# VHH binders against a8e7c5r167to518: the designs that were tried, part 33

Target 1, 352 residues: a8e7c5r167to518
Amino acid sequence: YKIFMDSDSFYYSLTYDLTNTVQRQGELGKSDQPLWKRVDDRFFWNKHMIKDLVDLQAPQVDFWVIPIIQGFVQVEELVVNYNESSDEERSSPETPLQEPTCVDDIHPRFTVALISRRSRHRAGMRYKRRGVDTDGHVANYVETEQLIHVHSHTLSFVQTRGSVPVFWSQAGYRYNPRPRIEKGERETMPYFASHFEKEVETYKKLVIINLVDQNGREKIIGDAYLKQVLLYNNPNLTYVSFDFHEHCRGMKFENVQTLTDAIYDIITDMRWAWVDQAGVICQQEGIFRVNCMDCLDRTNVVQAAIARVIMEQQLKKLGVMPPEQPLPLKCYRIYQVMWANNGDTISRQYAG
Short names: E, the ipSAE of ESMFold2; O, the ipSAE of OpenDDE; V2, 0.75 times the mean of E and O plus 0.25 times the DockQ between their complexes.

## First folded at step 20 (VHH; framework vhh_h_nbbcii10_fgla)

Design i6 (at its last look DockQ between E and O 0.93; V2 from the best seeds 0.00; counts 0 for: unsure alone 64.0 < 65)
Fold by ESMFold2, look of step 20:
Structure i6 (fold): chain B 352 residues (1-352), chain A 124 residues (1-124)
Amino acid sequence: as target 1 above (352 residues)
Amino acid sequence: QVQLVESGGGLVQPGGSLRLSCAASGFTFSYDSSYAMGWFRQAPGQGLEAVAYISSSGGSTYYADSVKGRFTISRDNSKNTLYLQMNSLRAEDTAVYYCATVRTYPSGYIFRYWGQGTLVTVSS
């Protein structure tokens, strides 16, 4: 698939629907319809800009209507090589030249891609508000899809992030302002419910992972979220609390393993979308919805950790990785850079 | 449909007793041995506080320090029901009480199923 980038924030493809996950594309089925008629409306960034053109209903306009997403796309080819050495050691001048052999050509290879698509609803910090609006949309809503391609297999794992869907604000970020709740529980519930009814319709089941600190300045927001989740009382929701700063202070992000170990069975039962030339092999059984206060750095770290667990399961099931071993160091390093770039891009888009 | 329903809340005077019940329907509360059943409470303007929980097998119990010796958690598998016997009630026990299936771990917890809550008010 050929993907074009403009300003590092906007992406389009002439042949691939960047607005839909692999799973949603499978649910739509085969069609002769142009891409823009099959998009996920949430992520169709340029919808309003082209409305008059599409209203003409002329076949030639289909060529000019190209769906654009705001978000992030990165694609990397990785090699499974546990005997990796520095280029200096493999190619040192003191080592006799050997007959050319490409060790990478005999090692398993796979493609990993990240596609993050930002909702066109509440796209920026226009109003300096957080949370949900009266249409049930949340600030900083991003769907991130991690894709694996190997031979004829396409595998997809999807997560979402989005602001705590209550009415709250935090003005004057430079001065570490105290967050405030702007509406009470009763006033908030219809909009909270409106948001999650749409989410459950789309994803069927949600595992909420709330990274907001359970103590200190963030507590008022975390407590408000939990209260609304309890009042909403939908059996399709699972609520996970993790005090990120308690265990990851000082950027000791390896302590995120405490969370992924605790929910390992939930991650495993979520599965992923898997498509082969024979068709759909399995589907993802819901979604992780991850948040912190801004849905930026902490959220990105946790999503990367969850997606890594899934990727290792996927690669091991396909026989690309040996059992009971982590990713090779080079693969993990590239993976970390991909997710760091994702986080940086989402952060720039959130700042304006 | 999967549902947890709390009952037995109400107004009670300090020093009194109250028994909360939580009836499960659509599942048995031993559906996943990694989840315990528990009671949690939230006073107005406060965060959620764990009160008590009991393991899937019924062999292990936990009580918050604030309720030890006064509250007793129990379960009846044949009735698919969780109980909280609350004795020697104090004004600070006033809260909405929720039952839930819960898993705890370092730095966090997981709620899978919960009820809509029942209000307990301890006042003269």
Scores: ipSAE 0.744, ipTM 0.883, lowest interface PAE 0.6, mean pLDDT 82
Fold by OpenDDE, look of step 20:
Parts: sequence; structure tokens; C-alpha cells
Structure i6 (fold): chain B 352 residues (1-352), chain A 124 residues (1-124)
Amino acid sequence: as target 1 above (352 residues)
Amino acid sequence: QVQLVESGGGLVQPGGSLRLSCAASGFTFSYDSSYAMGWFRQAPGQGLEAVAYISSSGGSTYYADSVKGRFTISRDNSKNTLYLQMNSLRAEDTAVYYCATVRTYPSGYIFRYWGQGTLVTVSS
């Protein structure tokens, strides 16, 4: 499939539905319906722009309407080679350019794609929007799908991010303004429930990973979130707390492994979507919903860490990676760059 | 469907005693050894506080400093029930008490299942 970039933020495809995950596409099945009628409405960014056109109810509209997503797309081809010294060592002028190893490269290859889809709901650059609205939509909601393609196999792992689903704000020009709760607990309950009912309907089970600080200025938001989770009391929700600042201070992002290790069984049990020419092999049984205060840097780091665990499991299952080895360093570096680009792009889009 | 149901809360005078129960249904009480059972409480205007944990085997217990020596956590696996014996109750113990399956790790905790809570009010 061909993906087109209109800008750094907008993506469309003439042949691929960028609004739906591999799993959702499988569930929808083969349809003669035009693409724009099969899209996930949450991520159909240009829906409002084509409203007048759609209202014409002209058959020709089906050919002209192309769904556009706002978010991020990057695709990379990776080679599993544990003997490759870091490119930094090859930059010595004396190492002859090893001829592109012929098609018969003995090293396994795979394609990785990262697709982030921003919700069109509560999209705005003017104000750093926070919290939930009366429709149950949260600020900075993004669905991120990591895809692996090997031969005829396509594997997918999906995560979401979104603001804490209570009524709260963080207003001010100062760096790190104090968050404020805007509505009481009882008043918030139905809207909190509305948000998660839709999420459960879509993803079946949710594992909440709350990265909000357990101490300090952010604590009030974390406490409010947990209280609503307890009150809602849905068995399809799991609540995970991780004090990111406490453990990852000084840009020690490697300490996120403490989290991934703690939830390793949960990650494994969640599985992933896997399809081949014969059909669906397995499905993702739930979703991680990750949040911090703004759902940007901290959230991106944690999502990348979880996705890496899954990627390694997937590649091992495919026989692309050996069972007892980590991702090759070169692959890991490219992987890190992809997720960093994802994080930066989402941050720019959110900040305006 | 998995459910935890707390009971035994109520109004008690300072120095009094209460016994809370948490009945589990929809799963076996020892379904996962990686999860402990615990009591948590939330006082008015306060955050959630861990009160006590008990391991899946019952061999290990944890108590918050505020309740140590006064509260006793126990479990009956045959009845799928968790208990909290609360003695020498104080006004500061007034809270909604929640039962939960919980896993703790160095950087946080995991709540898998929890109940609706039971209100304990300690007042003269």
C-alpha cells in the first residue's frame, strides 16, 4: 500500500484504511462500501471538511472522499544481524563499502510501521486542553499501532493515550502550573463512565497505566483518577500506577523496565493481532491506556517500552529472532528513533 | 462475573471494634499467587491509603503504621473471604474501606479487582 503525506501531520492512503487497525479491518471484513463509510469515525480528521459534500448524497462522492488522519506514520525495514557493529564504527573511511548483500541475505528481514491516529474530538491548538468533556471525550486521545510485516504475516499491537478523564485544568503561563479539579466527584461520575464504557466496548479490556506523580502537585489528579476508577468498578479495567518521575529522574528511561517487568504477564496475556493469507491467527485481547499529565513524553516512553516487549515476543514467535537474545542494537536504535519521532510529532500537534 | 463485596462497616464509638468481610465471587481466592489481597481506605477529602495486605498463601502480612497493633488481616480460602478485624478504633479510622486484589512492585501497584467499599464511621 502507498501512504501519502500531505504535511508533517496529515496522512492518507488510496489503498489502505489508516483509520482502522489490522484487527478492526479483519472484523469489518470484505465490503463493497466506500472507504469513508468504513472508517473509524474517531480518527476521520477531515470529516467536518467534507460534510457538505457528503450531504449531497451523490454517488460520485464515494470516489472523491479520501479519509485523512492526523498523527504520525513511519515505516522502516529492519535486518536482524547481531554481528553488525554500530554504523559509527563503519564510518572509518578505510572500511570498503560492503556491496549491498544480494537478495540472498541470510539475515532475516522485517518491516516495522508505526501509526498514530489522533482523535478529531477536542482537537485544538489554542489551549492545552485537559480532562474529559460532557460527551466523554478526553483531551489528546491518540491510538498508536505498531505493525510488523514478515512475508505474508502481519502483526499488530495497539495502545492508546489520553488525558485523565475527570474535569480538570492546568492553566497558567508558568512552567508546571498547579492542576485544578473543576468538578466534584459525583458530578464527574457519569462522564467518566461514559468514556470508559465506549473504551470497553471498543477494546474489551483496558489496562490503565497512570504515570501521574504519586506525590507533589500532580497527586490531586492521580487521586481523582483512582477514585473514579474505584467508583466505576468495572471488571474489565485493571489499574496500574507507576511513579515515572521518581524512578526515571535524570532521563533514566531504562528504569521503565521496572514497570514492564511488573506487568510482563499482563503484556503477554494481552496478545496481539496476527493475520496471514489464511486469516486471523490471533487477536489482541485488550489495550493499554497510558497517561501522564499531558500524555506526551512520559507516556511515549512507556508506550515504546511496552511495544518493544511485544515486538520481541512477536519476532521470536515468527522465528525472526532467536529466543534468548534481545533485539539487535541496530534494530533497537531505529526503533527508538521511530518512537521518538512519534512522540515529537504528537507533541507538536498537541501544542500547536 | 468477578465480584468483591465488602460488608461489616457501620457506626462505632471510639475504642470500639468492627470486623469487615470481603466476599469474592467469580474467581477462586487463590487464583493467582502473584496477587495479594488487601484493604484500602479513603477518608473524606483524603487519598487512598493502604491499610493491610495478605499474601496469597496467607504467610505474609503488611500493615500500615497507623493501624499496626490494632488491625488484623486474615483470609479464609475455603470461603473465598477476606477479613479485617479492627480494634481500638479511632476517629481517624473513619473512611470507606475497599477490598482489592493487589500486586505491589518497587515503583507502584496493580489493582485487578475491587469492591464497592464499606463505610466505617468512628464517632462519639
Scores: ipSAE 0.874, ipTM 0.948, lowest interface PAE 0.4, mean pLDDT 91
ESMFold2 (binder alone), look of step 20: mean pLDDT 78; pTM 0.787

## First folded at step 21 (VHH; framework vhh_h_nbbcii10_fgla)

Design j1 (at its last look DockQ between E and O 0.96; V2 from the best seeds 0.82)
Fold by ESMFold2, look of step 21:
Structure j1 (fold): chain B 352 residues (1-352), chain A 124 residues (1-124)
Amino acid sequence: as target 1 above (352 residues)
Amino acid sequence: QVQLVESGGGLVQPGGSLRLSCAASGFTFSGKSSYAMGWFRQAPGQGLEAVAYISSSGSTIYYADSVKGRFTISRDNSKNTLYLQMNSLRAEDTAVYYCATVRTYPSGYIFRYWGQGTLVTVSS
């Protein structure tokens, strides 16, 4: 269903709408309409390149217009195998010689996929690609969908990332230039509201996870964000602060568990989209919107950690993973690589 | 519909007193959504400062050093209301005061609901 264009990380499918989450596709239902009529406009990368063809509204054009996303796609099949953890299972009495096996026909398996779709709005140089614009669009806006497929079940969990929606820059070519607020608080209010009005319309509830440091040079940005959140005062927003650098200093990313433990109930109540042969079983009840200064490495680590919590809940509910054990180390390592590749791709697209 | 409404702000002379109230509607302080509650303030041009916090049971109370001994936080779960008694007010207490539900953890905090704020001005 996919065709790569490796240098620019562009993806399309002749039969699957890569611009929409499983949940949004379920809301649209089955359709004979061409893909481009059902797309999420935010992620329709090639919209303006083929605008004249789309404006003709002829049936022949409908089936030749293929939506393209800029982003990331990776799919892996994983096997839940704990055999190296059990002496009884690895030392079968019928086998005089014991050799390791990587694949076992009796072990549960599942498919995991990541689809990241970058908003076609907002472009610029790295240090000028910050904050919100006068249309309410934010820099580095990416929707990342994590899919689990088992038998006839498709499960989906979606997160977004995006720049702090105030007017700010980090101009200067020093190694770590000081960020600056470009517009006053009152002037910013309607554009902040415009951004979140669109987000609430799309996702209904938002859990903001702000990873901006609360001390030092980043503090001015974090303070501005929180102030706008308080002024906006929308009951569909939850605001979460996490001091990433204080707890993850020295590349100790396992300390992100402090965050996921603290919000475990919020993650569980968020749920996920679940579709099978009978149709839509349940839906995701909002979204996590995660940011740091540039929405790159810190954001990617936190999103991976949240998505892992959800994946384990999904696998346990489907009976693929036992409730008493964590995911096997091999599965976790592949998961980590998938998310690392996602982060690297988003970073290249942001930096140019 | 969940709402927090602050009241009791105003203009007061240094050394005076003021009592802020925060009325909650759309949830109960004592229900299954029991909340720790806090008062936060922001002076013009400054970041948000935690002033006082009280746990859902009332057993754990925090005060910022700048207000300790002068301010008293309390909650009345039967009236669904949070209070801040502010005595011996000083010019540096001038700020917009917000009431919020809060959960804290070692690496950060979570705000779920908050009010629009009430202005306190301490001036001669």
Scores: ipSAE 0.704, ipTM 0.860, lowest interface PAE 0.7, mean pLDDT 81
Fold by OpenDDE, look of step 21:
Structure j1 (fold): chain B 352 residues (1-352), chain A 124 residues (1-124)
Amino acid sequence: as target 1 above (352 residues)
Amino acid sequence: QVQLVESGGGLVQPGGSLRLSCAASGFTFSGKSSYAMGWFRQAPGQGLEAVAYISSSGSTIYYADSVKGRFTISRDNSKNTLYLQMNSLRAEDTAVYYCATVRTYPSGYIFRYWGQGTLVTVSS
């Protein structure tokens, strides 16, 4: 896939639909339709820019319309080698990606890609836009897809993040402004439901991971979120609380393992998308929707941790990694950098 | 379809007693999916509070400090029903009580299924 970058935030491809996950692409099937007609509308960032062209209803427009996403894309080739010292120099970025020849190689290779897609709906600065709107759109919604490619196999794992889907605001540029609820519980109910009905329709099942502090200034938002979840009472929703600040203070991000261990069965049951030359091997049966207050650092750390668990499962299933072994340290380091870059990029986009 | 249905709520005088029931359908209390079960409550304008929870086997029970000695949680796996006996009720116990599957871990909790809630009002 040839991906083009325009600045740090905008990505497009002439041959690949960056707006759709591997799973959605499979569901859409092979089509002779132009890319812009197959896109996920949520992530078609430049849709408004091409409106006049599309309205012409001219066949020639198909050539000119290229869907653009706002978000993040990074691709890395990783080598599974447990004998390498941590200090060995990363292969030169100038070396063309070589397709792995054999999964059973002494040093298996695989390609990992992260694609984050920011919704065009209610995109804005974090302090300016919070919560849900009357259309059921939440502020700063991002779909993140982790891709693994080995030979003819493509595996995908998708997560989402977005603002807590109630009417709330955080006024001012002051350091840690107090959040406030803008609408009552009953008034919020239909819009909360609207949001999650769309999510359930898209992803089948949702596991909410709420990282909002259970104490302090954030508590009011967390409580409001949980209350709406309870009232909505959809069997396709699971609610998970994790007090990130309490357990990960001092940059103890390793403590996120407490969460991943607690939800390990849920992670395993969710599965992932897997396709090869023969077709679909398996599908992702749900999605993690992770949120904190601003859906930035804490959210990114948790998403990365969940994605790592999945990646290890995937690589073991592929025979790329042996059983009972963790990801090699070199792979882990690169992987962490990828997710950190993802988080940083999204943060910059939130800041405007 | 999995469903939890609470019952037994109502108006009671201070010092009175109520027994809440939660009937589960769509899954069994004794099945492979052995869920711990719990009662939670939300008073008007307050957040959700854990009242009590009981492990799948019944061997582990937790009570909030506010209800300890007054409330008793139990489960009948043969009837697929969770109970909360509430004695010596106080005005501060007024809340909507929810039954839920609950998994607790050091850093939080997991709700998979829950009911519509039942209102308990303690008033003179």
Scores: ipSAE 0.849, ipTM 0.933, lowest interface PAE 0.4, mean pLDDT 91
ESMFold2 (binder alone), look of step 21: mean pLDDT 78; pTM 0.783

Design j2 (at its last look DockQ between E and O 0.77; V2 from the best seeds 0.00; counts 0 for: unsure alone 64.4 < 65)
Fold by OpenDDE, look of step 21:
Structure j2 (fold): chain B 352 residues (1-352), chain A 124 residues (1-124)
Amino acid sequence: as target 1 above (352 residues)
Amino acid sequence: QVQLVESGGGLVQPGGSLRLSCAASGSTFSFKSSYAMGWFRQAPGQGLEAVAYISSSGSTIYYADSVKGRFTISRDNSKNTLYLQMNSLRAEDTAVYYCATVRTYPSGYIFRYWGQGTLVTVSS
């Protein structure tokens, strides 16, 4: 598939649906419908721009309507090599990308892609858009899909981020102002429920990872979030707290492993989407919904950490990685850069 | 589906006692499973506070400092029931009490299942 980038933020494809995950695409099946009719509406960024065209109900419109996502796309080819000395062989650009031969290759190769899709609903500047609205949409909602492709196998792992789904605001651009709750608990309940009902409908199960500080200025938002979770009391929700600032201060992002270790069984049970030429091998049974206050740096770090655990599991399952070894350092570095780029891009989009 | 149901809450005078129960039900839920259980409370206008939790085996118990010496958490795995004996109740103990499956780790906690809560009001 060909992906086009119009800017740092806008992506489209003539042949691939960037609005739907591999799993959703599988569920939709093969269709002769135009691409714009098959899209996930949440991520159809230019929907409002084409409204007039669509309203014409002219068949010719189908050719002209190309769904665009706002978000991030990066694709990298990685080589699994645990031998330090093999830096030299990457240099020959001329060798046609030989389809990675069988699992028996001395140096297995795989393609990794990261796709982030920003919701068109309540997309706005960082400090202007917070919380949930009366339609159950949260500010700055992003679905992020990590794809691995090896031979005929495509594996996908999807996560989401979004603002804490209560009515809250944070005034000011320059200083970290104190967040404020805008509506009471009872008033918030139906809208909170609306948000998560839609999420559960879409993703089956949700594991909430709340990175909001448990102390200090952010506590009020964290408390409000937890209270709504408790009141809603949906068996398809799991609530995870992680005090990111307390444990990862000073750029100690390695301490996120404490979280991934704690939820390792949950990660494993969630599984991933896996398709090959024969069809669907397995499905992702839920999603992690990660949030902090602004759903940027902290969220990105945690999502990357979870995704790495999944990637390692996937690669081991594929026989690309040996069971007892971590991701090779070179692969890890590239992987980290991809996620960092994802985070930076989303941050810029939040800033307007 | 796993359900937790709290009971035993009510109005009590300062210095009084209450016993809360949390009954777990569901075809897939077994107290014998490695789930730690805990009691949490939320007072009006305050955040959620951990009151006590007990490991699956009962070998590890935690109490909040505010309730230590007054409250006793216990569990009966054969009955799929969690208990909280509350003695010497104080006005500050007034809250909605929740039972939950809880997994604690150094950086936080995990809630998987919880009840609707039971209101405890301590007032003269």
Scores: ipSAE 0.776, ipTM 0.907, lowest interface PAE 0.4, mean pLDDT 90
Fold by ESMFold2, look of step 21:
Structure j2 (fold): chain B 352 residues (1-352), chain A 124 residues (1-124)
Amino acid sequence: as target 1 above (352 residues)
Amino acid sequence: QVQLVESGGGLVQPGGSLRLSCAASGSTFSFKSSYAMGWFRQAPGQGLEAVAYISSSGSTIYYADSVKGRFTISRDNSKNTLYLQMNSLRAEDTAVYYCATVRTYPSGYIFRYWGQGTLVTVSS
C-alpha cells in the first residue's frame, strides 16, 4: 500500500485506509466509497479540521478528503537466509573448485509492515494523562497492526495498548512517585465497564496483559485493575499478569519468553487475519490488550514478543521459514529495530 | 459460553461450618483441562484475598495462612465442580467468596473464568 508521511507523527495514504485493520477492511467489504466514509472514527485525526467539508456530504468533495492517523508506519522487505556472514557472499573464488553457476534467488522473501494508530480520544501530553475518563476512553490508546505480505497473501495481527481504565494519577517527582487512585472502587465501576463494553463490541474477546509490578509503588494500580476486571465479570475477558520488572531487570528482554511460553496456547488460538485474491481465509479471534503504567517501553517489548511468535507461525505455515528454526538473525535484528522505532515514536507522541 | 456459579453461602454462627460449591457449565469447558481452580474472597471495604487453589489434576493445593487447617478445597472433575469446606468459621471469614479458573507460572498468573460470588456471613 502507498503511504505518505507528513511528519514523524502523522500518516496518510491516497489508496489505503490506514485507520482500519486488514480484518476490518474485509468486514466492510469491497466498495467504491471514499476512504473517509469507511474510517475507524477512533483514529480519524483530521475529522475536526475538515468537519465542514465532511458535513457537506457532496459527492465531489468526498474524494478530496484523505484520512490522517497519528501513530507510526514502517515497511521492510526481509529475506530468509540462514547462511549469512556477509549477505553478498554466494560462492568463493579463492579455491579452484567448479561450482554451479546459478545460486541466486533461492531465499524466500516477505514484506513486514507495522502500523500503529493512536486514538484521538483522551489524547494529550500535559501532566502525563493517565487512566479512564467519564466517556470510557483511556489515555495512550494505540492499536498496532503487524502485517506480513508474501506473494498473494496478506496476513495481519493486531494488538492494543491503553492506560489502566480506572481514575488515577502519578506525580512526576524524581523518586518513583506513588500513584494515586482518584475515585473509589464503586464510583469507577460504570466507567471501567463503559470502556470494556466498547472494547468487547469491537474485538469480541480480549486478553488483558497487565505488566504493572505486583509489589512496590505500582501495586495499588495493578490491584485496582484486577479488582475491576473481576467485578466486571465478562466471560469474553482473560486476565494475564506478568511482573515485568522482577523478570526483566537490566533490560534482559529474553525473560519475556517466560510470558510468551506461558500463554503460547492463547496466542496460537488467537490466530490472525488472512486474506488473498479470493477473499478472507481466516480472522483473528480477539485481541491482546497490553498495559504497564504508561503503556510505553514495557508494553512495546511485550507486544513485540507476542507479535514475533505470531509472525513465526505465519511464516512457517506459508512455507517461508523451515518448521524447526527461529527467524534468521538479520530478520530478527530488523524486526527489533522496527518495534524499537514504534516504541520511540509512540513515546514521543505521549511524553512530548 | 462458559459460566461459573457459586452456591452454599449464607449466615452461620462463629465456630460453624459451610460448604461452598462452584459449578461450571458450557460444553467446551472441562475441569480436566489446563486450568487450576481457586477460591478468593473480598471482605466489605477490603481487597481481594486468595483463599485456596487446587491444580487441574488435584495434586497441588494451596491455602492462605489465615484459613490453613480450617478450610479444605477439593474438586470433582467428573461433575465439573469445585468445593470449599469451611470449618471453625470466624467473624473475620465474612466475605463474598468467588471461584475462578487460574493458571500460575513463575512470573505471574492467568484468570480465565470467575463467578459472581456467594456471600458468607459469620456472626453471633
Scores: ipSAE 0.613, ipTM 0.787, lowest interface PAE 0.9, mean pLDDT 80
ESMFold2 (binder alone), look of step 21: mean pLDDT 77; pTM 0.774

Design j3 (at its last look DockQ between E and O 0.90; V2 from the best seeds 0.78)
Fold by OpenDDE, look of step 21:
Order: sequence, then structure tokens, then C-alpha cells
Structure j3 (fold): chain B 352 residues (1-352), chain A 124 residues (1-124)
Amino acid sequence: as target 1 above (352 residues)
Amino acid sequence: QVQLVESGGGLVQPGGSLRLSCAASGGSTFTFSSYAMGWFRQAPGQGLEAVAYISSSGSTIYYADSVKGRFTISRDNSKNTLYLQMNSLRAEDTAVYYCATVRTYPSGYIFRYWGQGTLVTVSS
């Protein structure tokens, strides 16, 4: 599994399809087709750059075309140990770098990977691109996959983020300008439907988590979003509102637990992708689509919280974690850093 | 598939009365009696407003201040039907009324199923 980073934003692999989730890869099956022909087109960032090569229809091109994603990739190996005193005491500069104590095989280990894939459609600066277009593409769409690998088992949980799929804009760099609706409700309907039809086709069921403020300047966008959801009235959609600013004011991100508790049954029912040597054990039956106004910090916090609930369930199911225990503190800290890095990286990409 | 169908909307004069119904059907796994239900309304150019909620058993009811004393929410689980009796209607009650399953929690709400809505117009 060699992932190459060309920059902080671009990733490719010669052996692994970074554009497809574990579940999609399973559905595609084993193929002798070149990697670039099996990719999810949404996340094939360099597709336009290789168009001339692909148009040659020369077999030799297959070797040269490597799909590149824009987004984020981080991989960590974690050890489940509840007895490890918080390393806070050991970081005194004076303690000689204790040789990596041979991690005694006594504690369960697992690998966690976080992969975010940014859509090549309507990628741009957050202030310049908002909402949906006539093709049903939303601004700054990102698919994020959390992977867990234990022995021969690979587990995956996928979430998405993207701009509110109505026609809206927010002018100005400096001031939190008032968002504006650019098109009427009726005019927006077919494009909203187009977006979600594609999403439902891809992910089967969607749970919308709208983090847009229910009061203040953002309310107009939230109201427009809900109205379109109601009008579209697809049985494969669930709508969840969470007033993030009200509940998490003062950086009380722990209060996101109120949301995860409220939707715990939905999280559990959604399941995850699980494959082993024998094949597919289970599939993810839907997806959380999380949004705020800019789909950055608030969105990242909520996605991380949901993903943590799933991770704990996965690890317990695998017997890596005991029942009724949270993640070990060390694991949790590393996990938080991974998601923070994800959020920061995506934010930088949004800023251009 | 689960369907919620609103009915009973129409044109009424101020001070008049209407009774809205919401019939739930479909879904092999859908149990009407297991869901809290609510009525919501959206006036032209306005946001969605919660009108009333009723728990699955009917033991807990909530009304918006704007409709308290005038509207009555009820349900018949044996008929898979939600009702909204609207009395003393006012011009400001003009809206599309939606029936929905609703789950409330401290910082928000969850909609799983909802109808197409029924238009209520209060005009002289």
C-alpha cells in the first residue's frame, strides 16, 4: 500500500485506487482494466490533464496514466492499551528517548486510515463557489472514508460534505457577508433533485445533517435547504438539524455528543463496509451528508464525532475493544489529531 | 414505501375552521404508533414553522404559541392517521401544512417521513 504525496494536497498510488471506497471496489470486483478506467470520475482530479493521452487510445497509455486525488490521506497504527498512563508525564524533555519499547504483542493493534477525496467538480475558493450548479454539482464536495484494518479484516465508513444544494452566494472576503439566494424555489427544484438523485444512486440512503444556524444570517440558507428537501420528498432521505453554534458555543465540541446520541440508532442502522478474505461481511447502507455554510470546521467536528462512534462499534465487534469501554485515551488523541489534520488540509484547499 | 398524505386544506374565511388529516401508509417496517408526529407549516416567503407535536402514545403534546388555544392535534393509531383541528383561523395561518414524523432533541430535530403538504388559505 504505497501512497505517494506530491504535495500536501495531491495523492496517488500505483497499486491502490484512491478514488473508490472499499465498498465500491468490492462492487466493481476484480478487473484487468487499468486503474484509470475503474476510478470514480468525481475524484479523478487529473482527468482533464490526461485527456489528450487517453484520446490516443494507445495501450501504452494505460501504464502512464495514474489517477490523482486532491484531498487528505493519513495512516496511523494504534494500540489498544487501557493501562498506559497518559504520556503527559513522559514528555518532560529530560527523559531520554526511551528506545521504542518493543510494543509487546500483548495488546491488540489496528491500523486506521483517513482518506478525503475532493470532487473535481466546482472545486474552488470557498467564497467564490457556493451552492449547486445546473449539472447538480455542489461546491467543494468531499467524500471522507475512515478505514480500519485488523489482520485480514478491512472496515470502512464513508461520509460526505458539500455546499447546501441551492443557488446561493456569499459576497466578500473580510466580513461575514449575508448569504443571498440567487434563484427561486421552483427554479431550484430540478437541480436540487438532480444532485440528490445522483447521491441516492451512489449511496442508497442519505441522512442530511444540516449544521446551518437556525437563527441569524445563515437562517435563509437553512430554510431554503429544508424547503427543497420537503419538496423533493424522497423516502431515501432523512433530515437532521443541529444548531452547532448554539450548542457548541465556546468551543464546547463535546456537546456534539448530543447529536450523536440523538441519531445513535440511525448510525447503528447505517452500518459500515466490512470485508475479509472470505468476502463481504456487511455493507454500509447509507451515508451521512454533513454541511454547514462553508463545510469546514463545524462539519469536520461533526463528521469526526460520528466516525468515532462507528470506530468504537467496529472495534468492539472485532473484539479489539472490550464492551462498554471508550477508546483508550492515547488512541483517542491520535484519532483527534488525524481528523484535525483532515479539517485543516481541506480548509487550506478551500482557500486556494 | 412509507407515504404520508395530507388532506383537508382549502379556502376558509377568517374565524372559520378546518380539520386536516394525515394518513400514513406503506412500508413493511413502518409502525405509525412508534413515531411522534407533527404538523409544520410554511407561509409564502417564510421559513418552516412547527405548529404542533404529539408523542407516539399521544400523552405529550406541544403547540406553538401562535396556535395555542385554537388548534388541536390528535392521532388515531388504529387508523394510522394524524389530525389537526384548526379553529378561529386567521390570515396569518395561511400556509402549506406538512405532516411529518418528528424526533426532537435538545439541539434540533429529525424528519424521516413527510407528506406533500396541503394548502390552507385564510382570506376574506
Scores: ipSAE 0.807, ipTM 0.923, lowest interface PAE 0.4, mean pLDDT 91
Fold by ESMFold2, look of step 21:
Structure j3 (fold): chain B 352 residues (1-352), chain A 124 residues (1-124)
Amino acid sequence: as target 1 above (352 residues)
Amino acid sequence: QVQLVESGGGLVQPGGSLRLSCAASGGSTFTFSSYAMGWFRQAPGQGLEAVAYISSSGSTIYYADSVKGRFTISRDNSKNTLYLQMNSLRAEDTAVYYCATVRTYPSGYIFRYWGQGTLVTVSS
């Protein structure tokens, strides 16, 4: 799959539909149509810039119209090798660096990719673009797909992030502005419902993970969210609260394990999309929708942690990772860098 | 699919008592006795407050400080019903009361199923 980038914010491919998950591409079926005719409209960033070309209705124009996403793409090839961590930790200086011919020939390998696709709706600066609009779109809505490829198997796990879908702001240029609710509970209800009706239609079941602090300035937003969730009362929703700052301040973000341990059964039951030469083996049974106030750092850490649990299950199921061991240290470090780059890119696109 | 229905709310004088019920029904895979349960309340213009929690077996019970000694949570797993006995009611107890299936952990909680709420008004 050939993917091209422009200024680390915009990505396109001549042959692969970056706007659709592996699962959605399977649901669309095989097609000879040009990519732009089968895209997910939410993520077709350049739709309006090329409208004159698509309006020509000429078949030759179709192969020059290339869908672009705003977001992030990174692809890494990883090797499952537990001896590399020992050498990089410098536990034994008498041991020379590994030679490529011996180590790489015997160890399983896989490709991991992240594709984050930003919704073209309700874009803007984080302090000027918060919450939901009257069309049910939320600020900073990003669908992140983690892909694993090994041999003929393609596996996919998808998560979303997005602003708390109520009418609120944190506008202003003063240091540490206080968030405000802009519309009342009753007035907000139809637009909250509009957002989640679209989400349930697309993903079927949602597990909301609300990372907004339960104390202090953020409490008003977290309380408003939960109130709307309770009023909406949709049986396809599960609501998870996690007080991120209470347990992750000043520590490495792996302490988010408290959350992933608590929801481990929910993660396992969600499964993932899995396709090989025989076709679709299984599909993802819902989605995690993760938010904090701006859906940036805290959201990114939690999404990375959830996706890691899934990736380890995927690799064990494929036989590329031993059942009783964690990821090799080098694999984990590269994984962390990939997700850090994802978070940084989303932050630049939203925060300015 | 799964439904939780609260009942027993109403108007009561300060110092009075009410008993709330939360009946669970539906869902071919839902097993009430496997879920810890909680009562939560929301006063007008305020956020959600946890009131009481009871484990799936009934062996572990917690109360908010504001209701300790006045409210009693209980459950009857044979009837798929959760209860909240509220005694010595005060004006500050006025709220919509919700029941929910709850899983708690040190950093947060999980709601899977919840009811529509029942209004309790404590006024002369």
Scores: ipSAE 0.678, ipTM 0.853, lowest interface PAE 0.8, mean pLDDT 82
ESMFold2 (binder alone), look of step 21: mean pLDDT 82; pTM 0.815

